# Ledger of designs, part 67: miniprotein binders against b1l550

Target 1, 279 residues: b1l550
Amino acid sequence: MRLPEELLERARDIHSEAPSHRIKLDRVGSFGLKVPVEFKGFLLLAEADVWVSLPEGRRGVDLSRQVEAIYELSNPPKDPFSLCREAAISLLEKLNYADSSGVSIRFDAPLQDGESLKYYGVEISSIASDEIINKIRVEILGMTACPCTAELIRAYKSSEIAATHTQRSLGILEVSTKAEHPDPDKLASIIERAMSSPLRTYTKRPDEGGLVIRSLSNARLAEDVVREMIHLFLEEFGHLPEDTHILAAVRSMESVHMHDIYAERSFSLDEIRKEISSH

## First folded at step 22 (miniprotein)

Design ic24
Fold by ESMFold2, last read:
Structure ic24 (fold): chain B 279 residues (1-279), chain A 96 residues (1-96)
Amino acid sequence: as target 1 above (279 residues)
Amino acid sequence: SEEELERLADEFRELAERLGYDEIEVTREGDRFTIEAERNGVRIRIEVEINGKEIRIVVTIEKDGRRIRFMYVITDPEKLEYYLEEIERIIKMFLR
């Protein structure tokens, strides 16, 4: 049942009142929205959060306008990065009482894997105020092979056995920058190239053999996976603003242990360059 | 190059013209140029610099006392049109 429009004349505008307790809120919004996006020719259903800041003198946020802002931009579906940046700015323009706005979008990105597909996780955000800060987190599984065990087995059978334990490892790159979001496929590629071998959706016997040989030939400590991620990231994205912040990490699900190994490094571009140039 | 700068300046001038800006001021300084325009209380400033193979674009939009500034660092020339279209859509939000 739709209520009569005449009630708007008599009802208070609760949202525009001052609150009983004049406290600014950092994030007031709608979380868990489902939005269609287009990524590399795929139509995907992404999850989005939208929010604005709320000044101490305003009681509530116009939540329907928040939802409208992202949905009007998502029809027709478009790439999630443009959607994220544009929606953050649209929120700030539409809700003039807010001094900041934010949008996050999460989806699984398809990636070609021979004649099949695999995927990796993507979460992006844009936070707008006087400036805009864009953040992207990419997570992708790869294979790591333990170099310590490989060396012990080589020493035991110096000419006959090339073996070690292998496991899935989750690689993570997270980038926060004033520039546009980095290409997620490039971030995923950096992570996979830092590992001992990529994972495949399926392989036939000759391909599986090649994958195993690659992993054994490229055994790496979790610490060195992170170092390689940083090296490769600097080659590809060293052009970003100097205050760009990066987190590089790996969580290795060690096949011979009941627990995981974790390694990470956070840095800004100017910080890491000074560190490297001092060596 | 100087020809590349001129082409970019023309593209941004055309972008502003498509949005209905009539008095578009272009200022050049070496490998940089700035486009400034105002329409219906919406002021834009677009600063572009070519540094080697990088194109740095900073956009500032002012409306009703609010100012927002955002940037791009484009290294792939095939992406230039994609970001120019995004910039045009963003400015259009403020002119509505």
Scores: ipSAE 0.753, ipTM 0.914, lowest interface PAE 1.2, mean pLDDT 89
Fold by OpenDDE base, last read:
Structure ic24 (fold): chain B 279 residues (1-279), chain A 96 residues (1-96)
Amino acid sequence: as target 1 above (279 residues)
Amino acid sequence: SEEELERLADEFRELAERLGYDEIEVTREGDRFTIEAERNGVRIRIEVEINGKEIRIVVTIEKDGRRIRFMYVITDPEKLEYYLEEIERIIKMFLR
């Protein structure tokens, strides 16, 4: 049942009232929205969060306007990156009492794997104030082979290709920059190339054997993976602003242990360049 | 090249014209140019720098005493049109 619109004229505007306590809020918004996006020719249903700041003198945020802002921009569906940036800016324009806004969008990105698909996780955000900061987090699974066990077995059996334990490993790149969101496929490729081998959705028998042999021949510690990710990132994205912040991480689901091996490095482009140049 | 910078300046000028801006001021300094224009209290400043194959674009929009700034660093020339269209859409939101 829809209430008559005329009744709204009699109702107090609760959101515009003074709050009981004059305190600014950093984020007020709607979380868990579903928005259509277009990515590499796929129509995807992404999850989105939208928010704005609330000044100390205002009781509430016009939440309906936030929802309208993102859905107006999502029809027709567009790429999630443009949507994220445009929506963050639109929120500031539409909600003039806010000094900051934010949008977050999460989806699984399709990645072609021969005639099949694999995927990687994407979470992007745009935070707008006087400036805009864009953030992207990419997560993709790969395979690692342990070089330590391989060396032990090689020493024992004198084989050219030593058996070792292999496991799935989750690689993570998180980038925060004043530039546009870095290309997610490039980020995923960096992570995948930093591991012993990629995962495949579909393998024929000869291909599966080759994949495993490649992994064994390219055995890497979790630490090796993170360092390689950083190296490849600098080669591909070294053009980003110097204050760009990066988290490179890997979680290896070690097949011989009940626990995971984790390695990470957090850095700015300026910081890491200074570190590398000092050697 | 100087020719590339001139072409870019023309494209951004045309963008401002399509947005209905009058009295577009273009300032060129070496490998950089700046476009400044105002329409109905919405002031835009677009700074473009070419560094080799990289195009850096900084857009500033001022309206009602508020300023918003955002940046692009384009390394693929094929994506330039994509970002130009985005910039156009963003500025249009303020002109409403």
Scores: ipSAE 0.808, ipTM 0.930, lowest interface PAE 0.6, mean pLDDT 93
Fold by ESMFold2, last read:
Formats: C-alpha cells, structure tokens, sequence
Structure ic24 (fold): chain B 279 residues (1-279), chain A 96 residues (1-96)
C-alpha cells in the first residue's frame, strides 16, 4: 500500500534537522547489498556496501537515495569496476550535504584454468571527495614448496630422494591509487607466478605429476614469495602514480606445522623505488 | 606521436560536443593538451599527456561549488574507448 503523497507537506523532514548532539559521522550507509555485475562475460551477483559522510549539522542520511544511486547504475548489469567508480561519484552528486562517499564491491572472479575454471577473491572500493581513491584487493591460492627441507633431503643419502613438504599458500595484493583499478587478472597472475606452482581445479595423473615437479623445482620461502610479488608488481604497474600504496602478503598453511606462517610488506611506489635504487 | 596526439585531442573534443558543450577551448604544449568547457553551470577540464605508450588523463568537474578530480593511466590502447565512455557517463551525471 502506498501512502498519499500529500502527507509529505504535513510531516517533519527528520533527516534534514540538526541533531541533538552535533557530531559528524565518517560513514553512514547501506551494507550487504546484492548487485548484479558483468565480469569478463560472466553475470555475477556481487555484494556491495555504499556510504557517505554526514556533517555535524545534519541529523540523518537519505538512505533510500544512496541505495538508489548504485541500483540505478547497475540496471542493466555492468562491469563492477566502472560501477564502483561511477557509484561513488553519483553518491556525492545525489547527496549534496556529504563531503565524501564510498562504495565497495566484492565477488569471486572466474579465471580460465585449462579447459575448466577456477576462482579467486576480489574486493574493490572507490572513495570520493575532491579526489577519488580506488582500491583493489586480490586473494588467490597457490602452492609453495619448502626449500630448507628440500636441501636437507637432497643431502640425505646423496639425491636418492627428491622431496619436500608442499602446502597451499594464500597470496594477497592490495593496491590503493588515484588511477583506475588495476586489472584483477593481472594481480592474480602476479601472485600465482610468485608461488612455487599454481593450483588447478582438477588434473589427470600425468598433469598432477608435472604440477608437483614444478613446485619442487621452484621451492620458495614465504618471504621470497612476497619479494617476488613486489618485483613482478613493479614490472606491471610501475606506471601508477608515485603515491600509490601497495600491500603484498602471503599466508602459508604449512603442511608440517599446526600453525600458519605470514609475511607481508606495505609500501608506496615512491618508497620502494628509493629502496631498490640505493643498491 | 604528434598525429596520435591530434587524433586523441579530436576524440576528446567530440566527447565534449556529444555532451552538448559548444564553447570548447583546446590548449596544447608539446605532448600535452587541455580541454576546457562550460555548459549549464558544469565546468570541465580534461588534461591529457602522452608519454611513450602511456596516456595520462585527469578530469576535473565543477558544479555548484563542488569540485571532483579523477585520473586514468592508460597503458593498453584497446582500453581507451572503455574509459572515454566512462568519462562521458560521469560528466553526464552532472549535466542531469
């Protein structure tokens, strides 16, 4: 049942009033929205959050207008990166009292894996004020092989046993930049190439053997996986603005331990270039 | 490179014309150009620089005292049309 429009003349506009306590709020929004997106030929149901800042003199946010901003742009479904950037700007245009806005979108990205598919995690955001900051986080699993155990086994009775422990490792790249979001497939590729071997959705026996041999041939410490991710990132994305901020990390689920190990480095492009150039 | 810069400048001029801007100022300095225009109280400034295969685009939109500035660093020429269409849609939001 729809209420009569003429009631709007009689009711107070609660949201536009001053609050009892004049305290600004950083994020007021709608979280956990389900939004259709198109990603590289796939129609996906993504999860989104939208928000704006609220000045000290305004009691509430027009929440229906902020939800309207993202759904208006998502019909028909479109690319999630364009949607994220455009929705953040639309929120500022629609909600004139806000001095900043934000949108985040999360989905599992399909990735071709031979004749099959695999998936990796993507979360993007755009935060708009007088400038726009775009952020992307990519997480993908790979395989690592321990070089320390490999060396001990190599030394044991010469080289009759070629082995080491292998495990799944979660690689993470997070990029915050004034430029457009980096391509998530390129970020995922950087992470996989830094590992001892990628993971596959399925393998036949000969292919499984090859995958394991590859991992043993590329044994890497978690620390060196992170270093390799940084090296590969700079090759691909060194063109981004100098104040672009990156986090590179790996969490390795070590098969011979009861616990995980973790390595990470955060940096700006300006910082890392100075570090590398000093050697 | 000068031919490529001129073609790119024409693409952005046409973008502004599609949005209904009819007083478009184009200024050029070397491998850089700037497009400035105003329509219905919406002022735009598009700064473009070509550096090798890299195209840097900075867009500034001003309306009713609010200013929004955003950028692209395009290294894949196949993506140029995709970002031009996005820029056009964003400016159109401010024109209603």
Amino acid sequence: as target 1 above (279 residues)
Amino acid sequence: SEEELERLADEFRELAERLGYDEIEVTREGDRFTIEAERNGVRIRIEVEINGKEIRIVVTIEKDGRRIRFMYVITDPEKLEYYLEEIERIIKMFLR
Scores: ipSAE 0.754, ipTM 0.914, lowest interface PAE 1.2, mean pLDDT 90
Fold by OpenDDE base, look of step 22:
Structure ic24 (fold): chain B 279 residues (1-279), chain A 96 residues (1-96)
Amino acid sequence: as target 1 above (279 residues)
Amino acid sequence: SEEELERLADEFRELAERLGYDEIEVTREGDRFTIEAERNGVRIRIEVEINGKEIRIVVTIEKDGRRIRFMYVITDPEKLEYYLEEIERIIKMFLR
């Protein structure tokens, strides 16, 4: 049932009214939208959040305009990075009462794994005000082997390749920068290279055995993985602005314990360069 | 190279022209140039700096007393066109 259009002329604009309490809100928007994006030749349905700030003198946000802003830009589907940046800017332009806007887009990124596909998690965001800040979070699973247990077993059995417990570990890189979003495939590669071995979707028995042996020969603590991630990140992305902020983290789902091991480091590029140069 | 900087300046000038800007000022200072233009109350400033293999682009758009600034740091020359197209789309949003 569509209400008569004549009623719109009589209806007051509730959103433009003064609120009962004159308080600014930081974020008002629509969360859990589904938007099509194109990524590496794949058409994906991503989840998106869109928001703007609300000044103290305005009761509500024009939510329909926010939704229109992102869907106008998503047809035809485009890469999620351009969509994110353009949508954040478009929100500020269309909603002139807002002093800030933001867009977040989440999806699983396909990654080639031989004849099959694996994936990693991506969350990108753009926050616009006087300046634009772009954020990307990449999460990918890998495998770690414990060097401590390996050393104990080696001492006990005198084996060249010591058995040790292996576990699935989640690696996380989060980057916030005034530059464009860093390449997610490069970030995922950094995480995988920092672990004992990658995971595979499809393995034949010889390949599976090789993967485990590789892991055992490259045993790493969660702490080692984080440090390696940081090292590799600096090599690939050292050109980013000095005020770029990074979170490197690993959550290891330990196979011998009922709990997980977690390690992280938060830093700016300027901070970490000073730390490394002091050694 | 100086030749590369001149080529980039021409590309950004052409971008401003395609957007309908008539008064385009280009200022060169060493390894950087700045393009400034105004159309219908929408002022754009594009600053480009070449540092080795890196191209740094800073775009500032001013309209109705508001300023928005965003930046690119391009290390792969093949991606330059991609970001130029994005910049063009963004500026067009303000010219509507």
Scores: ipSAE 0.819, ipTM 0.932, lowest interface PAE 0.6, mean pLDDT 92
Fold by OpenDDE base, fold request of step 23:
Structure ic24 (fold): chain B 279 residues (1-279), chain A 96 residues (1-96)
Amino acid sequence: as target 1 above (279 residues)
Amino acid sequence: SEEELERLADEFRELAERLGYDEIEVTREGDRFTIEAERNGVRIRIEVEINGKEIRIVVTIEKDGRRIRFMYVITDPEKLEYYLEEIERIIKMFLR
C-alpha cells in the first residue's frame, strides 16, 4: 500500500528537526548495501557502505537520498573505483548539510588462473570533505616456505633443494592517498611476488611439483615478505603523493604452529624514502 | 613536453566547453597550466602539471560556498581519457 502523497504534506519532516541534543555525528548512513560493479569484464555484486556527517542542528539524515546517490551511479554498472569516488562526491553535493561523506565498497576480485579463477579481497573507500582521500586494501593469499627449517634440512641432508614447511600466508597492502586508488591487480601482484610462490586454484601434477619447488627455492620469512612488498611497492607506486600512507603486512598461517606469524610496517612515502636514503 | 602540455590544455578546455562553460581562462606556467571557469555559480579550477611521464591533475570545484578538491596522478597515458571522463561526470553532477 502506498500512502497518499497528500499525507506527506501534513507530516513533519523529522529529519530536518532540531535534535534534542545538539551533537554532531561523524557518520550516518546505510551499511551493507549491495551494488553491481563491473571489474575486468566481470559483473560483480559488491557490498557497499555509504554515509555522511550530520551537523549538530539536524535530527537525521535523508537516508533515501544517500541510497539513491550510489544506485544512480551504479546503473549501468561501472568500475568500483570510479563509483566510489563519484558516489562520495555526489553525497556531499546531494546532502548539502553534510561537511563530509564516505563510501566503502568490498568485493572479491577475480584473477584468471588457467581455466579457473582465483581471487583477492578488495576494500576501497573514498572520504570526501574539502578534499578527497582514497583508500584501498588488498588481501591475497600466497605460499611461504620457511628458510630456517630449509637451512637446517640442507645442512643435514646436503640437498640442493631442501625440504621445509610451507604454509598459506595472507598478504595485505593498504594504501591511503589523495590520488586515485592504486591499481588493485598491481597491488595483488606485488603481494604474490613478495611471497615464496602464488597459490593456484587447480594444479596438474607437474605444475604442483613445480609450484612447491619454486616455493622451496624461494624460502622467505614473514619479515622478508613484508620488506619485499615495500620494496616492490616503491618501485611501482613511487609516483604517488609523498603523504600517501601505506600499511604492508603479512599473516603467515604457519603449518608447524597452532598460531600465526604476523609482520607489518606502516609508513608514508616520505618517511620510508628518508629511511632508505639514510642507510 | 611543451607540446604535451598544450594538448592537455586543449583537452581540458574542450571538457569545460562541453560542460557549457563559456568563460574559460587558461594560464600556462612552465610545466603547468591552470584552467579556471565559472558557470551558474559553479566554479572549477583544474591544475595540471607534467613531471616526466607523470601527469598530476588537481580539480577544485566551488559551489554554494563549498570547495571540493580531488587529485589524480597518471603515469599511463592510456588512462588519461578514463580520468577525463570521470572529471567530466563529477563536474556535471554539480551543474545539475
Scores: ipSAE 0.794, ipTM 0.926, lowest interface PAE 0.6, mean pLDDT 93

Design ic24
Fold by ESMFold2, fold request of step 23:
Structure ic24 (fold): chain B 279 residues (1-279), chain A 96 residues (1-96)
Amino acid sequence: as target 1 above (279 residues)
Amino acid sequence: SEEELERLADEFRELAERLGYDEIEVTREGDRFTIEAERNGVRIRIEVEINGKEIRIVVTIEKDGRRIRFMYVITDPEKLEYYLEEIERIIKMFLR
């Protein structure tokens, strides 16, 4: 049922009124939207959140205009990174009472794995005000092999056995920068290369043996996985603005324990360069 | 190179022309150039600098007292057109 348009003339414009309590709000928006995106030839329904700030003198946000801003840009479906950055700016342009806006987009990114596919998690955001801050978080699973147990087994009666426990580990890179979002495939590659071995969707027995041998030959502490991620990140993305902030982390689902191991380091580019240069 | 800088400056001047700007000021200093233009109350300033293999672009748009500034640090020349198209779409939002 559509109500008569004439009612708009008699109804108060609730959203434009002053609120009873003049308190500004940092984020008012629509969360959990499904938006179409195009990523590497795949058409995906990504999950998106949109919001703006609300000044203390305005009672409500034009929520339909927020939703309109992102959907008008998502037709036809396009790259989620451009969509994220453009939608954040569009929100500020459309909602001139806001002093900031934000958009986040989440999806599983397909990644070629031989003749099949695997995936990694991606969440991007853009926060717009006088400047734009772009953030990307990438999460991908890899295999780690424990070097401590490997050394104990090696030392046991000078044994020929090269063995240790292996497990899935979740690698995380999160980057916040004034520049455009880093390429998610490059971030995922950094994480995988820091691990003892990548995970595969499937393997035949000779390939599976090779992965296990690779893991044993490349055993790494969780701490050293994080350090390697940072080293590789600096090689690839050292060009980003100096105030770019990074979180590098690994959560290892240790196969011999009831609990996980976690390691992380947060830093800015200028901070880590000073740290490295002091050695 | 100077030819590379001149080509980039032409690309951005053409971008502004496609958006309907007809009084486009281009200022060059070394490996840096600035494009400034205003049309119907929408002022743009595009600062471009080549530093080795990286192209740094800073875009400032001003309309009705609001100023928005965003940047790109392009290290892959194959991505240049992709970001130029994005910049054009963003400026077009303000001209509507």
Scores: ipSAE 0.753, ipTM 0.914, lowest interface PAE 1.2, mean pLDDT 90
Fold by OpenDDE base, last read:
Structure ic24 (fold): chain B 279 residues (1-279), chain A 96 residues (1-96)
Amino acid sequence: as target 1 above (279 residues)
Amino acid sequence: SEEELERLADEFRELAERLGYDEIEVTREGDRFTIEAERNGVRIRIEVEINGKEIRIVVTIEKDGRRIRFMYVITDPEKLEYYLEEIERIIKMFLR
């Protein structure tokens, strides 16, 4: 039963009332929305969070308007990056009492692997106030081969290719910038290129052998992976604003240990350039 | 190139015109230009700078005493149209 529309005229607008306690809230919104997005010709169902700030003099946020804002922009489905930026701005425009807004979108990005697909994780956000800050986090699995064990085995037994332990490693690039979101495929490529080898969804026997040999010939510590990620990132994205903040990290699921090896570096573009120039 | 900057200025002017802005001021300073326009209390400022292959676009929208600024740094010229369309959509939101 739909309530009569006439009731809306008689009902108090609870959201616009003064709160019992005049306190500003930083974020009020809807979390765990599902929104359709288009990415590289794929239609994906992404998870989204939307929020705005709430001033001290207002009891509640018009949550329905927040939800409408993102869904209006998602029909027809568009790329998640434009959606994120546009939705963040739209929230501020539609909810005039808010001084800040935010949108977060999470999805698995398809990546072509021959005739099959692999994927990487994407989490993007846009935070809007007087300025807009865009953030992207990309996570992709690769393979690493340990150079230390390889060297030990080489020293012990002369072989053309030294055996070593290999493992899956999760590479992470997180970028926060005043510019648009960096290209996610480029970020994923940087991570994969920083590993000993990429993972493959499907391998035939000859390809599998080749993949392992490539990994062994390109053995890398977790530390090497992070440094290589940073190097490759600077080459590709050095044009971003100097105040752009980056987290480069790797979590190696070491096959000889029960625990993971983790390495990271957090930096701004300005800071890392100064560091490199000082050498 | 100077020709590229002029083309960009024209494209952004046309964008403002499509959005119904009739009083468009374009100022050029070296490798940058600024477009300023106002319509129905929505003021836009678009600053574009070319540095080699890099195009930096800063958009400022002012409405009801509030300012929102956002930026693009484009290195692939083929993506310029994509971001122009986004900028147009964003400004259009404020004109509603």
Scores: ipSAE 0.811, ipTM 0.931, lowest interface PAE 0.6, mean pLDDT 93
Fold by ESMFold2, look of step 22:
Structure ic24 (fold): chain B 279 residues (1-279), chain A 96 residues (1-96)
Amino acid sequence: as target 1 above (279 residues)
Amino acid sequence: SEEELERLADEFRELAERLGYDEIEVTREGDRFTIEAERNGVRIRIEVEINGKEIRIVVTIEKDGRRIRFMYVITDPEKLEYYLEEIERIIKMFLR
């Protein structure tokens, strides 16, 4: 049963009242929404959060209008990046009392992996006010091989054996920019190329041997993976605005240790250029 | 190039025309152009600069005293139409 519309004439509009305590809020919204998106020919069910700022003089947010804003744009399903940017702007346009709005969308991005599929993690956001800030975080697993142990084994009794420990490492690139979201496939490629070798969903013996040989010939410290990510990022995305902010990180699940190691560097494009130019 | 700049300016003029703008002003300076138009109280300003293969677009939309500014730095010419369509959809939100 649906209630009669005429009741709205007699009911108070609680949301538009002034609150008892006049305190502004930074984020008021709907979190954990499921929205359909189309990514590279795949129809995916993504998780989304939407919010707006709330001024001190307004008691509540029109939460149904927030949900309407993103679902109107997601029907029919479309590219998650356009959806994210457009929804953030739509929220700010529709809720004129807000000084800012935000949308985040997260999903696992499929990748072709030989005859199979693999995936990497994507989270995007757009924050709109008088300008729009777009953020993307990409996470993908790769393989690293320790160069320190490799050198010790090489030196041991004049050994001809190329060996070291290998492990899964999680590579992370996070980009915050005024420009459009960077292509997530390019970010994932940068991370994989910075590793000793990519991971595969499955392999046959010759392919497995190739992965191991590749990792041994590209042995890298977690620190060097981060440095290589930065180098490759600058080659691909150095054109972005100078105030673009990047975080590059690796969490390595070291096979010979009881714990993980972690390396990271955050920087703006103008900062890193000055640093590199000084050397 | 000057020819490519002219073609881009024509594309953005057509975009504004599809949205119903009549008062479209185009200002050019070197490798840059600016499109300004107003319809139904919605003012737009689109600034475009070409530097090699890089196309920089800054869009400003103003309605009821609120101003929103966003940008693109396009390096893949195959994506130009994709972003032009997005810009058109965004401006359309403000035109009701």
Scores: ipSAE 0.763, ipTM 0.916, lowest interface PAE 1.1, mean pLDDT 89
Fold by ESMFold2, last read:
Structure ic24 (fold): chain B 279 residues (1-279), chain A 96 residues (1-96)
Amino acid sequence: as target 1 above (279 residues)
Amino acid sequence: SEEELERLADEFRELAERLGYDEIEVTREGDRFTIEAERNGVRIRIEVEINGKEIRIVVTIEKDGRRIRFMYVITDPEKLEYYLEEIERIIKMFLR
C-alpha cells in the first residue's frame, strides 16, 4: 500500500516539533550501513555509520536524509576517504539544524603479500562542524622476537644456538588531524617495519626459515616497537598540523605466557617534538 | 616555485569559474595566494601556500551564516588533482 502524497501537506511534521524534554543529543544516526567502496582497485563492502547532533529544540532527525547523504556519494563506488570526508560535509549541509555531523567507515584493506594478499583493519571517520577532524585507525599483525631470551640463549652456547620465543603482535596507529586522512598503507608499513618481521599469508619451507631468521636478527621489546613506530611516523607524517594527535600501540600475544603485554603512547606532534628536542 | 604557484592559482581560478563564480579575486604574497569569490550567497575562500615540496590548502565555505573550514597538506603531487576534484565537489554541494 502506498499512501497518498497529498497527506504530507496536512500531517504534522513530527521531526520539527519541540520535544517534551529539551535535551540536546550528541549523535543521532543510522549505524551499520553497507556501502561499496573502491580501494586501490578493489571493490570492497564497507560498514558505515552516519550521524548528526540534534539541538534541544528539535524533536527528531530526518533519518532518510542521512542515508541519502552517503548513498548518493557511494554510487558509483568511490574511494572510502573521499567518501568519508564528503559525506560528513554533506550531512551538515543537508541537516541545517545540526551543529556537527560524523561519518565512520570500516573495512579490511587488501595488501600485496608476494603473489598473494593479506589484509589489515582500517577505520576512518570525519567529524564536521565549523572545522573538519579526520581520524584513521590502522591495525595490522606482525611478528616479534624476544631479545632478552635471545641473549640468554646466546650466552649459554656462544652463538651455537640462535633461538628465542616469537609471537604475533598487533600494531596500532591512530591519527586524528585537521588535514586529510593519512594513507593507510603507509601506516601499515610503519607498523610492520617496527616489528621483528612481517607475517605472511603462506610460505614455502625455505621462505619460512628466512622469516624466522629475520625475526631473530631483529628482536625487539614491545616498548621499542612502539618507539620505532613513533620514529617512523614522524619521518613520514611530520608535515601534518602540530595539533595532530597520534596513538601508537602494540599488543603482543607472548607465546611463552598465558597473557598479552601492551605498550602505548599517545601524543600530539608539538608535544613529541618538544620531548625529543629536550634530550 | 613562482611558476608552480601561478599554475596552481590558475587551476583554482578555473575551478571557481567551472562552478559559476564570476568575480574571482586573487591575492598573492610570496609563496602564498588566496582565491575569494561569492555567488548566490555562497562565499568561498581558498588559501594556498607552497613550502618546498608541501602544498597547504585551506578551504572556507560560508552559506546562510554557517562557516565550514577544512584543509589539506599535500606532499605527493600525484594527489593534487584528486584533492582539487574533491574540493570542487564539496563546494558544488553548497551551490545546489
Scores: ipSAE 0.758, ipTM 0.915, lowest interface PAE 1.2, mean pLDDT 90
Fold by OpenDDE base, fold request of step 23:
Structure ic24 (fold): chain B 279 residues (1-279), chain A 96 residues (1-96)
Amino acid sequence: as target 1 above (279 residues)
Amino acid sequence: SEEELERLADEFRELAERLGYDEIEVTREGDRFTIEAERNGVRIRIEVEINGKEIRIVVTIEKDGRRIRFMYVITDPEKLEYYLEEIERIIKMFLR
């Protein structure tokens, strides 16, 4: 049932009315939208959140305009990074009463593994005001082997290749910068290279044996993984602005414990450079 | 190189021209240039600096008393066209 257009002229604009309480809101928007994006030749359905600030003198946000803003930019589908930045800016332009806007986009990124695919998780955001800040979070699973157990077994049996417990570990890199979003494939590669070995979607028997042996020969603590992630990040992304903020973390799903081992470091590029130079 | 900076300045000038800007001011200072232009109350400022293989681009758009600033740090020259197209799309949103 569509109401007669004549009735719309008689209806008050509820959103533009003064609120009962003059209080600014930081974020008002639509969460859990589905938007098409193109990534490395794949057409993906991503989840998106869009929001703006609401001034104290306005009762409500034009939520329909927010939704229109992101869908106008998503047709035809484009890369999620450009979409995120453009949509955040578009929201400020279309909703002129807002002093800030934000867009978040979440998707699983395909990663080639031979003739098959593996994936990593991506969450990006762009927050716009007088300046725009871009954030990316990449999560990918790898494998770690424990060096402590390996050393105990080596000492006991005098074996060249000591058995040890192995587990899946989730590596996390989160980057907030005034520059464009860092390349997600490079971030995923840093995480994988920081672990004992990558995971494989498929393995042939000889390849599986080789993967495990490689992990045993490259045993790493959770702490080692985080430090290696930071080291590799600085080599690849040291050109980013000095005020760029990074979270490097790992959650190891330890196979001998009921709980996970977690390690993290939060830092800015300027802070970590000073720390490393002092040694 | 100076030649690279001049080429970039020309590309950004052409971008502004395609967007319908007729009064384009280009200022050069060492390894940096600035493009300033105004059309229908939309003022743009594009600052470009070359540091070795790194190209830093800072775009400022001013309209109706609001300012929006965003930045790119490009290390791969092959991606320059991609970001130029994005900048063009963004500025075009304000000219509607």
Scores: ipSAE 0.810, ipTM 0.931, lowest interface PAE 0.6, mean pLDDT 93

